VHH binders against F-box associated domain-containing protein sdz-33 (sdz-33). Designs and how they scored, part 24

Target 1, 300 residues: F-box associated domain-containing protein sdz-33 (sdz-33), of Caenorhabditis elegans (q9u232)
Amino acid sequence: MATVPFPILCLPDFVLQKSLKLMGVVEHLCLSILSKNIKQLIATLKGYPKCFSFKFVPFTSLTVVGERFKHFSFRFDIDESSQNANLRSYTDEGTYITLTVPGFTVKHWIEHVAYVLCRNNSIKLVLWEPNIDEVYEIVKDMRTVEVVIVSSEIQSCHLLKLFPSLRYLGVYKAPISAQILTYNLLHLEVKTKVTLNDILISNCSNFSISGNDVSDKELNFFMRSWIKGSNPRLTKFYIRNSLRVRDPYLETVLFQNIDYIETHKKIYWRTFEISRPDGTKADVMWDPLYNSYFNMTVQH
Short names: E, the ipSAE of ESMFold2; O, the ipSAE of ESMFold2 at other seeds; V2, 0.75 times the mean of E and O plus 0.25 times the DockQ between their complexes.

## First folded at step 12 (VHH; framework vhh_7ubx_2)

Design r8 (from r1 with G54S S99L R104T; at its last look DockQ between E and O 0.55; V2 from the best seeds 0.00; counts 0 for: pae E 4.4 > 2)
Fold by ESMFold2 at other seeds, look of step 12:
Structure r8 (fold): chain B 300 residues (1-300), chain A 119 residues (1-119)
Amino acid sequence: as target 1 above (300 residues)
Amino acid sequence: QVQLVESGGGLVQPGGSLRLSCAASGFTFSSSAMTWVRQAPGKGPEWIAVISSSGSTMRTDSTKGRFTISRDNAKNTLYLQMTSLKPEDTALYYCAKGLPWSGTYMDYRGPGTQVTVSS
């Protein structure tokens, strides 16, 4: 005996909407390519959670982020000569399926998925050597808000011109330019080499650095510069040193010529408060047992 | 009255190919989604592939990409091209009008054509 779903194509609209709300994201996508009427209904369906954002790995995959930390991954199967693409995924019941629409390219899939499943056109890109101009043509009608450059070398001026809404940038292996450093990003994450001068000229609100060896003397200079007014938009500055070092740095080097109030002292962390002349304060957390992190949070 | 008649089944050696056909009448074929279903001896029915009126398709991975659904709206005919056949593909194959999630797609199906894969 077969278990069959409710007869969805012959229902009155109110019953159809109720049935659709019981189905998952992948099933909605399946139905949307099989019936234009159902596509339109799913796209306009109120009172059910649509997905919030995309993560696009060009020519490889598209991940749609839904309610309750659910991620729905779709893998592209493309013909590079024609750029036609099939989309593959698992259903909620674990069946692996392949979806084919005649003439669909990666761009058509992004537009279709956004239309049917998502509340907004915000997109995150993970780049590791695609042609950035091809990627732009695919996503130009989307609002690109985050880019992570894993292994590609993309010219900074070109990147920022293509994606003017960018708020989050990760740079892992390429050299970082002054143009990126001075751009008004919400968050800049760097795993490539940066200098003290790079830190001082930065204009991001949250700056996260790993894979660098920033000394206590350099951090001291940074803090004294911050007290004198550097990095005026900085809210959080975080460094994770690339070395796992057991020897704690002495606080006398780190806070030399800095007026501070120690607010917490434990063997695994110490917390301090420093101030600008205008009264702006920052909390500094430092690990005296391991030289594994430095964290400064500005109280705005 | 909906009528569906499958053909093209038979005995084939492992690794062989068959092309199944489904002749449709009694409804507007060109506006209907169509489904291929198979039923192995002693097992329940398993849908394999779906094709919309516009040619969009969905297929399960259970056939590992060896089966291709297609349609010819001018001839009111649905096809299943089967390649690299295995003994596990032995089943009664039938076409159905509609989607596998429709509660009535089993009511609008043909009698089926037997495919037997044996040495």
Scores: ipSAE 0.329, ipTM 0.776, lowest interface PAE 3.2, mean pLDDT 80
Fold by ESMFold2, look of step 12:
Structure r8 (fold): chain B 300 residues (1-300), chain A 119 residues (1-119)
Amino acid sequence: as target 1 above (300 residues)
Amino acid sequence: QVQLVESGGGLVQPGGSLRLSCAASGFTFSSSAMTWVRQAPGKGPEWIAVISSSGSTMRTDSTKGRFTISRDNAKNTLYLQMTSLKPEDTALYYCAKGLPWSGTYMDYRGPGTQVTVSS
């Protein structure tokens, strides 16, 4: 015969779809760069669960996560002179491979992987001392929903304007700003200094604080303020204080002038219930013995 | 009738370089994906690099980036540029029409060219 084509590329679209549903994430990515027809079939594959989220570490890696897939990380190999980028990965069969598309930059890879493998254009960023405008140019056609930023400074107003769909923000080194604290986030994680006033003005639903020394009297004031109606969107509040010498009779200071019910007492953690006048209740959990933490969860 | 003829192999010292060629005829080369495969003595065949009709490539890490696949559609020729050759690269190298993910990709291959890397 004059030609005998490679079988998967010549199959009717319905048969190709059935064959593709038997393959893993990395095989889909491999085929998508080798055949434009298969790229389109994978991107539109009906009844096949795509990845639910992915994380982008600029110029380093891309990780996809899905219900039927384990975490798959792709590492960038960048030609510094041209800014062309290759992807490297392990296949499900255990082979380590390198993928090259002529002219592809990091931005082209982000768009390609999102188009082929993900169910939506939502993206999560992990940023290490970033050039934020450069990152934005790469991901501006995506809906950025999470940012974790490790940086000595943050231009808070600029960051929030660039990523208006942001729901989760982690701030690990920069001083926290009022713009971030009052922003309507689902989650705010802070590993830098936070004052009592910063806590009181916060507008996030879940607030996690590490590396701070918030006193028992400050926590008492916070709880009394919450009982009077502060932080109306707060669902969960967690603080891990720095290690220090601590008063083992916490109830005397922490719950001063607060009506509470102790709901559980164990050797390493105790739980209490406090209430607003409207009947809204919160569970408070505390470990008095070895590590200092405070956890408050609002019952809804 | 698909015909593939490899050339450019030979005996080379460790650290040396070779450029393999694969002359293709009997099919529309510019529309076909092409694969380089090697087979060491006593071992099964191992695909090492693939190039699509549009120039996208995939390679295994077994060659650690030392081999580069390319094609010249005007000359109906597939190439493999090999550098920093090691004794473990000693094998019969052949080109194949198509992609490596089915057993049938071996149906359309050339006779191969021997590469021997000797100390």
Scores: ipSAE 0.251, ipTM 0.734, lowest interface PAE 4.4, mean pLDDT 81
ESMFold2 (binder alone), look of step 12: mean pLDDT 84; pTM 0.836

## First folded at step 13 (VHH; framework vhh_7ubx_2)

Design k1 (from r5 with W101S; at its last look DockQ between E and O 0.00; V2 from the best seeds 0.00; counts 0 for: pae O 25.7 > 2, placed apart)
Fold by ESMFold2 at other seeds, look of step 13:
Structure k1 (fold): chain B 300 residues (1-300), chain A 119 residues (1-119)
Amino acid sequence: as target 1 above (300 residues)
Amino acid sequence: QVQLVESGGGLVQPGGSLRLSCAASGFTFSSSVMTWVRQAPGKGPEWIAVISSGGSTMRTDSTKGRFTISRDNAKNTLYLQMTSLKPEDTALYYCAKGSPSSGDYMDYRGPGTQVTVSS
């Protein structure tokens, strides 16, 4: 059950667009099913934060992650005979707001939500133990997919065959495979164990690692290898380690046998520059107090 | 022309301390990475510690934190503070302009100062 103030439907597009910027995600979704004109205005609305990802539990629920990591959860109410689906969203009072469009299936809802809330029909999927073939059938007509895999049961070759234009992948529970590491991803996020060799063979542009014990000796070897030309696509490399008190030998290990220039010294972060022989440079940001953070960004 | 002159070496007992100095001229010291290197009798050169222009340091594990590199950019002087000296630290110590990973770091070095650790 959508509720829309009557006056907003009578406004000129310019005034309506200004009013839409004052509304939230649920209101936008409610309005988007009322008219094609309003749907298109919301989908193209500039200066309004767009949602970044879906958490899709097939045929059960859809959680949309919006600005400042706010979550908006919707459940599917599916009519078994027609496979038509309604979306329900919770109110602050603990009741549901139900969105109904005649003839809409789960696939129609995912496409509609992606169109309205994700710019240019672009989506992010967070999949928990996915049936990847069923997910593919739902999203195959969509232009951009970011996939986060929580289960280890998906075969890497199969995933990459189904999503050949995959640009963003998160691997949170399964051991990371060499096929995934070497794939030309824009962004790879890993919360499972990686080795130094895994880092060296990676072929993604942005590599984010957490939940690992990458030592300063291993980071030193990585940086020396990068100077010699490893990881040619890498533009950003980020590691978050557990917080701990600095070992007194740790600082000199990190840059052993590396030419560098310290570019900034700050209380919380120190910034260094390293170079390849061909003149390519990278900025390294490092936490001098707790060794909890390492960031390398290649200069363009 | 690059000139580097080391001093402060000598004979010292085990457990003793020395402070080596390296006077630099003929280049912009404050913008240069500087390295201490040692060469024990019959062995190849071994870098000990590196200091960036901004004062960040790196050191080899073999000295186990007993040696500290520092610089005074106003005096164009590089220092190596050596503590808890051991007989295996006996070597010719010299300073070099540049990092040990550069292809030319040995080309810009001083003549060295001898450190001898013996009872």
Scores: ipSAE 0.000, ipTM 0.073, lowest interface PAE 25.7, mean pLDDT 74
Fold by ESMFold2, look of step 13:
Structure k1 (fold): chain B 300 residues (1-300), chain A 119 residues (1-119)
Amino acid sequence: as target 1 above (300 residues)
Amino acid sequence: QVQLVESGGGLVQPGGSLRLSCAASGFTFSSSVMTWVRQAPGKGPEWIAVISSGGSTMRTDSTKGRFTISRDNAKNTLYLQMTSLKPEDTALYYCAKGSPSSGDYMDYRGPGTQVTVSS
């Protein structure tokens, strides 16, 4: 909608609540820095949907995810000498608004935005730099549940100690460690090199791998190991291999020495069922046209 | 009676700086939201910056970060620090009591101070 001027600073509380319910996330943030009364009213507003998560890219941006997965991004302008930070956002007309609060650092902005716009202290981190101690000092009073590591290094033991509530971890460049692989994550996404042994020792529930060349023989060994009880917590396993020539004997290699049932055959994918001796079943989906996808879902 | 008197305008070269002042009386300045507005020839009024009683500020990006609003509550004075001035900044600059969203800022303003940026 059109940029809303600040018409409500002088209104009675009942009219203020009704007006605030007609406004969006950006308008609420703007108003919250001008009046303590309005800040409190927005933070406690009943019957108005708030954001359900926010994502922090240290010293760069803060993204608030609201209803219907709408994203609202705010950029930091940081004064290196004072560490004071201003927050910038585009208006509806494409004009930037800069917000300044005396003495606010990045940490103050994180706390303020969480208080005003979000229902909890949960935060998601995207780490471009290896210095996690500096980031921890900013977010230590918040519950960090998701981290995506884009940097080329991890201190695995240190990371896991700093963020004990971690459930989702993405590792895009750094070598993956046994500590990360064996950690009980809900979701692990890896875009770096993994070996068959790495897959077999993993302890996450949902494992996503890309940018790797995992052979059909290695996938066969994995499935046979799973049938014998490996990866007992695994619910979903998704892998993309490098592009390769279609193998007309893929079923022979992939399912060698495995009892399976083909449950579905379509142009773009085929589905198979495999079972453990205890009756636990898994659906394996495979894309024969590209021979680049492997997807296994355990039926719990 | 709300009274606002701007000063500090004048003729300045491109790239120059000016500091505008606004002396306020007839209301509780320290509790008021204050606004700087400019009006260029042939254009409608354009708000530039807003400052709350506590010193929190908002500014439009049309000035590309070159203008800074501030206040001195002890002196009942509002300021606009202008830097890197461009010919497009030529306008009548006035302070207003209230926010851009209030009809009040159109009614409670000073006579303005002219800023002319020319070679």
Scores: ipSAE 0.000, ipTM 0.443, lowest interface PAE 11.1, mean pLDDT 78
ESMFold2 (binder alone), look of step 13: mean pLDDT 82; pTM 0.824

Design u1 (from r5 with S99V; at its last look DockQ between E and O 0.77; V2 from the best seeds 0.00; counts 0 for: pae E 3.2 > 2)
Fold by ESMFold2 at other seeds, look of step 15:
Structure u1 (fold): chain B 300 residues (1-300), chain A 119 residues (1-119)
Amino acid sequence: as target 1 above (300 residues)
Amino acid sequence: QVQLVESGGGLVQPGGSLRLSCAASGFTFSSSVMTWVRQAPGKGPEWIAVISSGGSTMRTDSTKGRFTISRDNAKNTLYLQMTSLKPEDTALYYCAKGVPWSGDYMDYRGPGTQVTVSS
C-alpha cells in the first residue's frame, strides 16, 4: 500500500474524498476497517467506479473487479477458537496482509465488501461443497444471479427456489435434470453428459456444451429441428468437441437436407447461414480442419 | 504531549513467547489507531500490525500469523502477543500512534523494547 502524502485520518471529508479517489480497492478495504468515517465516505463516493463483479466461493474466497481488467481475490482464514473469518489480500506494493474485524464471520465479510466496494448486491457462486442450505443462509440478502456447480449434484427445484434471480448456471460433474434444462436461463453451461433429447428440450438463451462429443449426425438433426421451430428462445449454441481428424464428407453429413449459404471460408474456420421458413436466420461456424467446435448464433 | 513507553522485551529461545506492552498517555488512546513497528539490525523500520479504536486489525504476512495485536482502552495500553519466535524476529519493537502509510507515520512513537531470539 503506497504511502499517501497527507495525515489521512485527520483530513476533512471533502479533502479525504479527493484522496480516496486516487486509491484502489485494496486500500479502500483496508481503510474501511480502520475508520468508520472513511468506510462511510468510500461507500458513498460519487464519480468513482465501484466493482461490478462480485464472486463468492464459499469458505474460500471473494473476488471483485476494481478496474477495467484488474481482479482482486480475498481469501478467508477462519479462526477455529472464535469462529471469526479473516481476509487475506495482496497489496499493490507486493505485501500480503491479513484483515481482522472483531466478530466478523464469512457472512459479515460478504456484507462489508458489498457495501464498501460493489455497485449492487448481485453475487456469483462457485460451489465446490454440497451444502446449499448453509450457503443460502450466508448469501440470502444478496441477489444471486450466477451459480456454477463444480463438484456436487445440486440440480434441483430447491436451487431454483432459493435463487429466483438466477440467470446463469454451470453444471460440471453431475447429471443434468429436465427441470434445469427447461428453465428459462440466460446461459446454461454443461460439462456433464447430455443427450440430443436434452439439447432439444432446453429452454435457455445461450447453451454451451463441452466435454461431450456430439456427432455431426446429431448436429444435423438439431439444425433440422431448429429450422422446424425447436429451441425458440435459443440465441447462441456452442459445442466444443474433442479434436479429431477432418472427415472428407463432414460438410455433406452436417448439412444433409438443409438449405445453407457459405458466408466465409477460412483455413481455421468456416461460416454458414441457415434459415427458418419465417425468415429467422442463424450463423453457423465450425473448424474445417479438426471439427473441434460448433457455434450457432440465432438472429432474433 | 504524546507519550508511548514499550516494555516486555528480552531474551527468549526459539519457539518461545513474549507479550509486549505499550503504555500510552497524552492523547485519547481509545479513539486512536495504533501500530506496532519493528526494526531489525541493519534494516529499516517494518510495520507489522495495526489496530483501530474499535479493534479491527491489519497485519503483514512477514510474521506469518504468529503475532497478535490487541488493546485495552480502559488501561490505555497496546499489546503485541508474540508466539513461535524465530531468530529473524530479533529487533527493536516500537509502538506508534497512527497508520503506517500516512504522512505522519512514526511521528508519535516510543523508544522501543528489544526482543532477542537466540538459543
Scores: ipSAE 0.406, ipTM 0.792, lowest interface PAE 2.4, mean pLDDT 81
Fold by ESMFold2, look of step 13:
Structure u1 (fold): chain B 300 residues (1-300), chain A 119 residues (1-119)
Amino acid sequence: as target 1 above (300 residues)
Amino acid sequence: QVQLVESGGGLVQPGGSLRLSCAASGFTFSSSVMTWVRQAPGKGPEWIAVISSGGSTMRTDSTKGRFTISRDNAKNTLYLQMTSLKPEDTALYYCAKGVPWSGDYMDYRGPGTQVTVSS
């Protein structure tokens, strides 16, 4: 038979778009490296939900987050001599695949994935022990909104200078600096040691602390300081303490010299209202059995 | 019409290597996406690797990185370099035009070349 092959890449765009809408994120990525025409069609595809954020673990992995918070993880396989990088992923069918584009580095992959799969350029960085300047060169065209420092100290002034769009910061094992504490963050999460003074100087809106055992006297001092005007930007404050045997006099210490109204009482939690002199109110929720957490939400 | 002819198979001892070839004619090879597929007796077809006209590749890791797809556009030839062969790799290997999740990629395939790895 004298026939010309029927290549899928020559189909009318409306048929191809319909087929692409039935495919998943990994299949879109695969097709996007095989055909420049398909790459463009996927990038502009209407009526298909784009992934809304990235998570980048430098030189290790890239995760995109899509509809219903489905995570699609890609691991880097980097050739040390050329710095070319392959991506590896599992498909929904459980097949592990490797994608290779000649000359692609980690930076090329981030740019390609962002172009093809994602609605915007917002990125989360998870930092173990990278060269932060090298990481910056890779992600500088992205909007870095979240950073988590997992295991080593990174110079705080340098970090904040490199990433001026930063809204979320987590610090897990490195000492936390005054520059970070006083920075105007939307959310600060700490799992490293902090003092009462660190809490009082903080300028974030939402402050989450774990891995510290903050005493009732310290929490009492914090609340009295807040009533007098400390932490003026604070909206939410959360501490998770270690589980411990409850002292039956603990409530007396926590609210000593504080005017409060108990607003709710259950076996598992109790809630209270405290106020500043200007009328600003905060809701306090506390664990009466183990004293394992303290939660304060400011009403604005 | 599309013509694809595989060669380079045979009997090999475990740990051995083979290079499979696929000679292509009847279409513009240099602008086509090409796929290697294998099929063991009594099993369904399994795609191994895909290569674009520009040299981008995708491969399943079922072969644990032991198989490498390549192409020579001047010779209109597709290759599969196989190393560290195992009895599990015994199958009929054939090349196909197109991508593995297209409904038509299996319509344009060669007759295949047998690879047998002694146990």
Scores: ipSAE 0.511, ipTM 0.854, lowest interface PAE 2.1, mean pLDDT 82
ESMFold2 (binder alone), look of step 13: mean pLDDT 83; pTM 0.830
ESMFold2 at other seeds, look of step 13: ipSAE 0.368; ipTM 0.794
ESMFold2, look of step 15: ipSAE 0.348; ipTM 0.786
ESMFold2 (binder alone), look of step 15: mean pLDDT 83; pTM 0.831

Design u2 (from r5 with P100R; at its last look DockQ between E and O 0.56; V2 from the best seeds 0.00; counts 0 for: pae E 2.7 > 2, framework grips)
Fold by ESMFold2, look of step 13:
Structure u2 (fold): chain B 300 residues (1-300), chain A 119 residues (1-119)
Amino acid sequence: as target 1 above (300 residues)
Amino acid sequence: QVQLVESGGGLVQPGGSLRLSCAASGFTFSSSVMTWVRQAPGKGPEWIAVISSGGSTMRTDSTKGRFTISRDNAKNTLYLQMTSLKPEDTALYYCAKGSRWSGDYMDYRGPGTQVTVSS
């Protein structure tokens, strides 16, 4: 069978606009580099579909997230000498295509994609041992809302100054700083060591911790502090501990001097309810056989 | 009426290079999107590359980056630089005005130039 993998239309502006609304993200991006008139028409449609965001993995790829979280991944092919970048994409018709615009760098591609496809200029970053200033120069005209950073060290003040709109932060290797912990994040994910004091000073809404073995005494102190009003923005607190056989008497340590109600008891997890004096309740869940996780979710 | 005349085809050994040309008349070449298409014996047409008036391109990866489309607007000429040619590249190569890949190309293409790659 003979199939042309990517049809392109050239129709009067009114009819073309209706045809463009039937097309996907990849088709829009491809058409936008072929005609200035079509680029402008597509930019007029960026509220349709309703939502897009970007994920930039510096110098490797750009992912556009469309309505209902459909993902469209583009890989950069960068000429080291000129810094010119091509985009490669897989089409729904089962082929790869390569898009080239004379003189486009990675920065030009981000600006072009934002202009053509995005209602909001929000971007998400995945950074591996980054040169943060080089990344910033590429994305500075975007609102950076999420960063996952895998690095032996981070400059916390510098990072937060460069990205003041940050809502989501993952820190995978570097020591966690007090400035990050106290920042008003929607989500903080940490895969490095944290202390009880780090937990108590945190100001994020959703706090996820891996690679730590937080003791039941420390969790008891945290919960008593929460009952007294600590961590006022916290809605979810999750700790993934090492798998260890749990002492069956650890419940008395964990809830010492805490009024609680056991709400669920199964072989692999138990759920308890604790309350603040103002009536705010939280569900606490943990594994009675292994100390593999601790979950606390504030009820609303 | 649109007129397109391809040239530069011929017989080439595997691994060789060839540059195809397409001379255009009867329309404003400098403002038009242009396309190279090939048709192998017994197969349907396959688009290879598209180039905008400003030099932006889109290409199929089926040629694995071996083919480069370009244009000279002052000479009203479209080019296809072909390298590392393989027997699978044997086909009739033609240029087309616009980027219509569905429907009838008869009014918007030339007669083509034959490229044959064989030992």
Scores: ipSAE 0.389, ipTM 0.790, lowest interface PAE 2.7, mean pLDDT 80
Fold by ESMFold2 at other seeds, look of step 13:
Structure u2 (fold): chain B 300 residues (1-300), chain A 119 residues (1-119)
Amino acid sequence: as target 1 above (300 residues)
Amino acid sequence: QVQLVESGGGLVQPGGSLRLSCAASGFTFSSSVMTWVRQAPGKGPEWIAVISSGGSTMRTDSTKGRFTISRDNAKNTLYLQMTSLKPEDTALYYCAKGSRWSGDYMDYRGPGTQVTVSS
């Protein structure tokens, strides 16, 4: 295994700061649990690229996100009896290491990693566990910007009460509720059943739907409703239908009773423009080879 | 001036357990970071585990969690509890003052204790 080329724990503070700037994120985390002085120096180190945010999968993993999409993943190893947690990581040298601090729980690790490695406390939650109140207690001092619900048992309405400033929400297994649909989200991603009425009442800016088969008649009704003023906050609307053989009548059904301009015609896709009476325009992308995608982007 | 003396090695059957000890003198043990290292025949040294003065630890996963580092600051003694021993664990085991991140800890090590795992 490669080692640090000089004895870092014996250096004067000025030289120590220079040496620390040459080390990576995993090395900083390792050193931060071995020396209180080095922990403090790393946390306050000027001129070193800090991680921007982290992704938290409760009781499973913590991933810190750095510059140029670099990711540093740490897995929790939790003693079920005591709730003490270790972190396990893969080093650039091709080895796995386990870090232990006496008495540390998952919450202690989140606080430690945020303090030492991160510039801001933005967090993405991936919720596999039904115990959302326990998760909230762990992360309530963080800026939760995104939640993805992969559990079928999580109460989506309760989540909105705990995270009232939420911008991004993914719902993969739980039933979608009217309270979620009407919430002022920047992004909403849904992989469970969605009806035409659910689409029409939605209040998010960017809406992504997958795992559903929304018919061209339903999309036509949606577009005609949008032209009349529905979904006033909508900026981007994306649907991935199940793969199907292309219907040769697709454009006559999809754009029935809609005034449109074809703006681009290529082998792989066609682009159309539709308009509201007030002059607001939207681009619609239609893929003639695959009946699996519908994209609408409102022009601003 | 720094003195480190390992003990507790020997011949053990596969699946057996051993507890290695390291008696320390000539420095302030209770404020020092301490390390266990092993060297198998024909191989370079491999660090196993590091322990801070406060009891925080870091360990290589090459031992699959079978080895536990601990310390008794009142007795100036470092320990390595080894369980489920395998023939691959046969090596000279020695303790060292410092860690791989604190420089060349090979300068402040004991003579080692031999562990041999054989049926």
Scores: ipSAE 0.457, ipTM 0.833, lowest interface PAE 2.4, mean pLDDT 81
ESMFold2 (binder alone), look of step 13: mean pLDDT 80; pTM 0.804

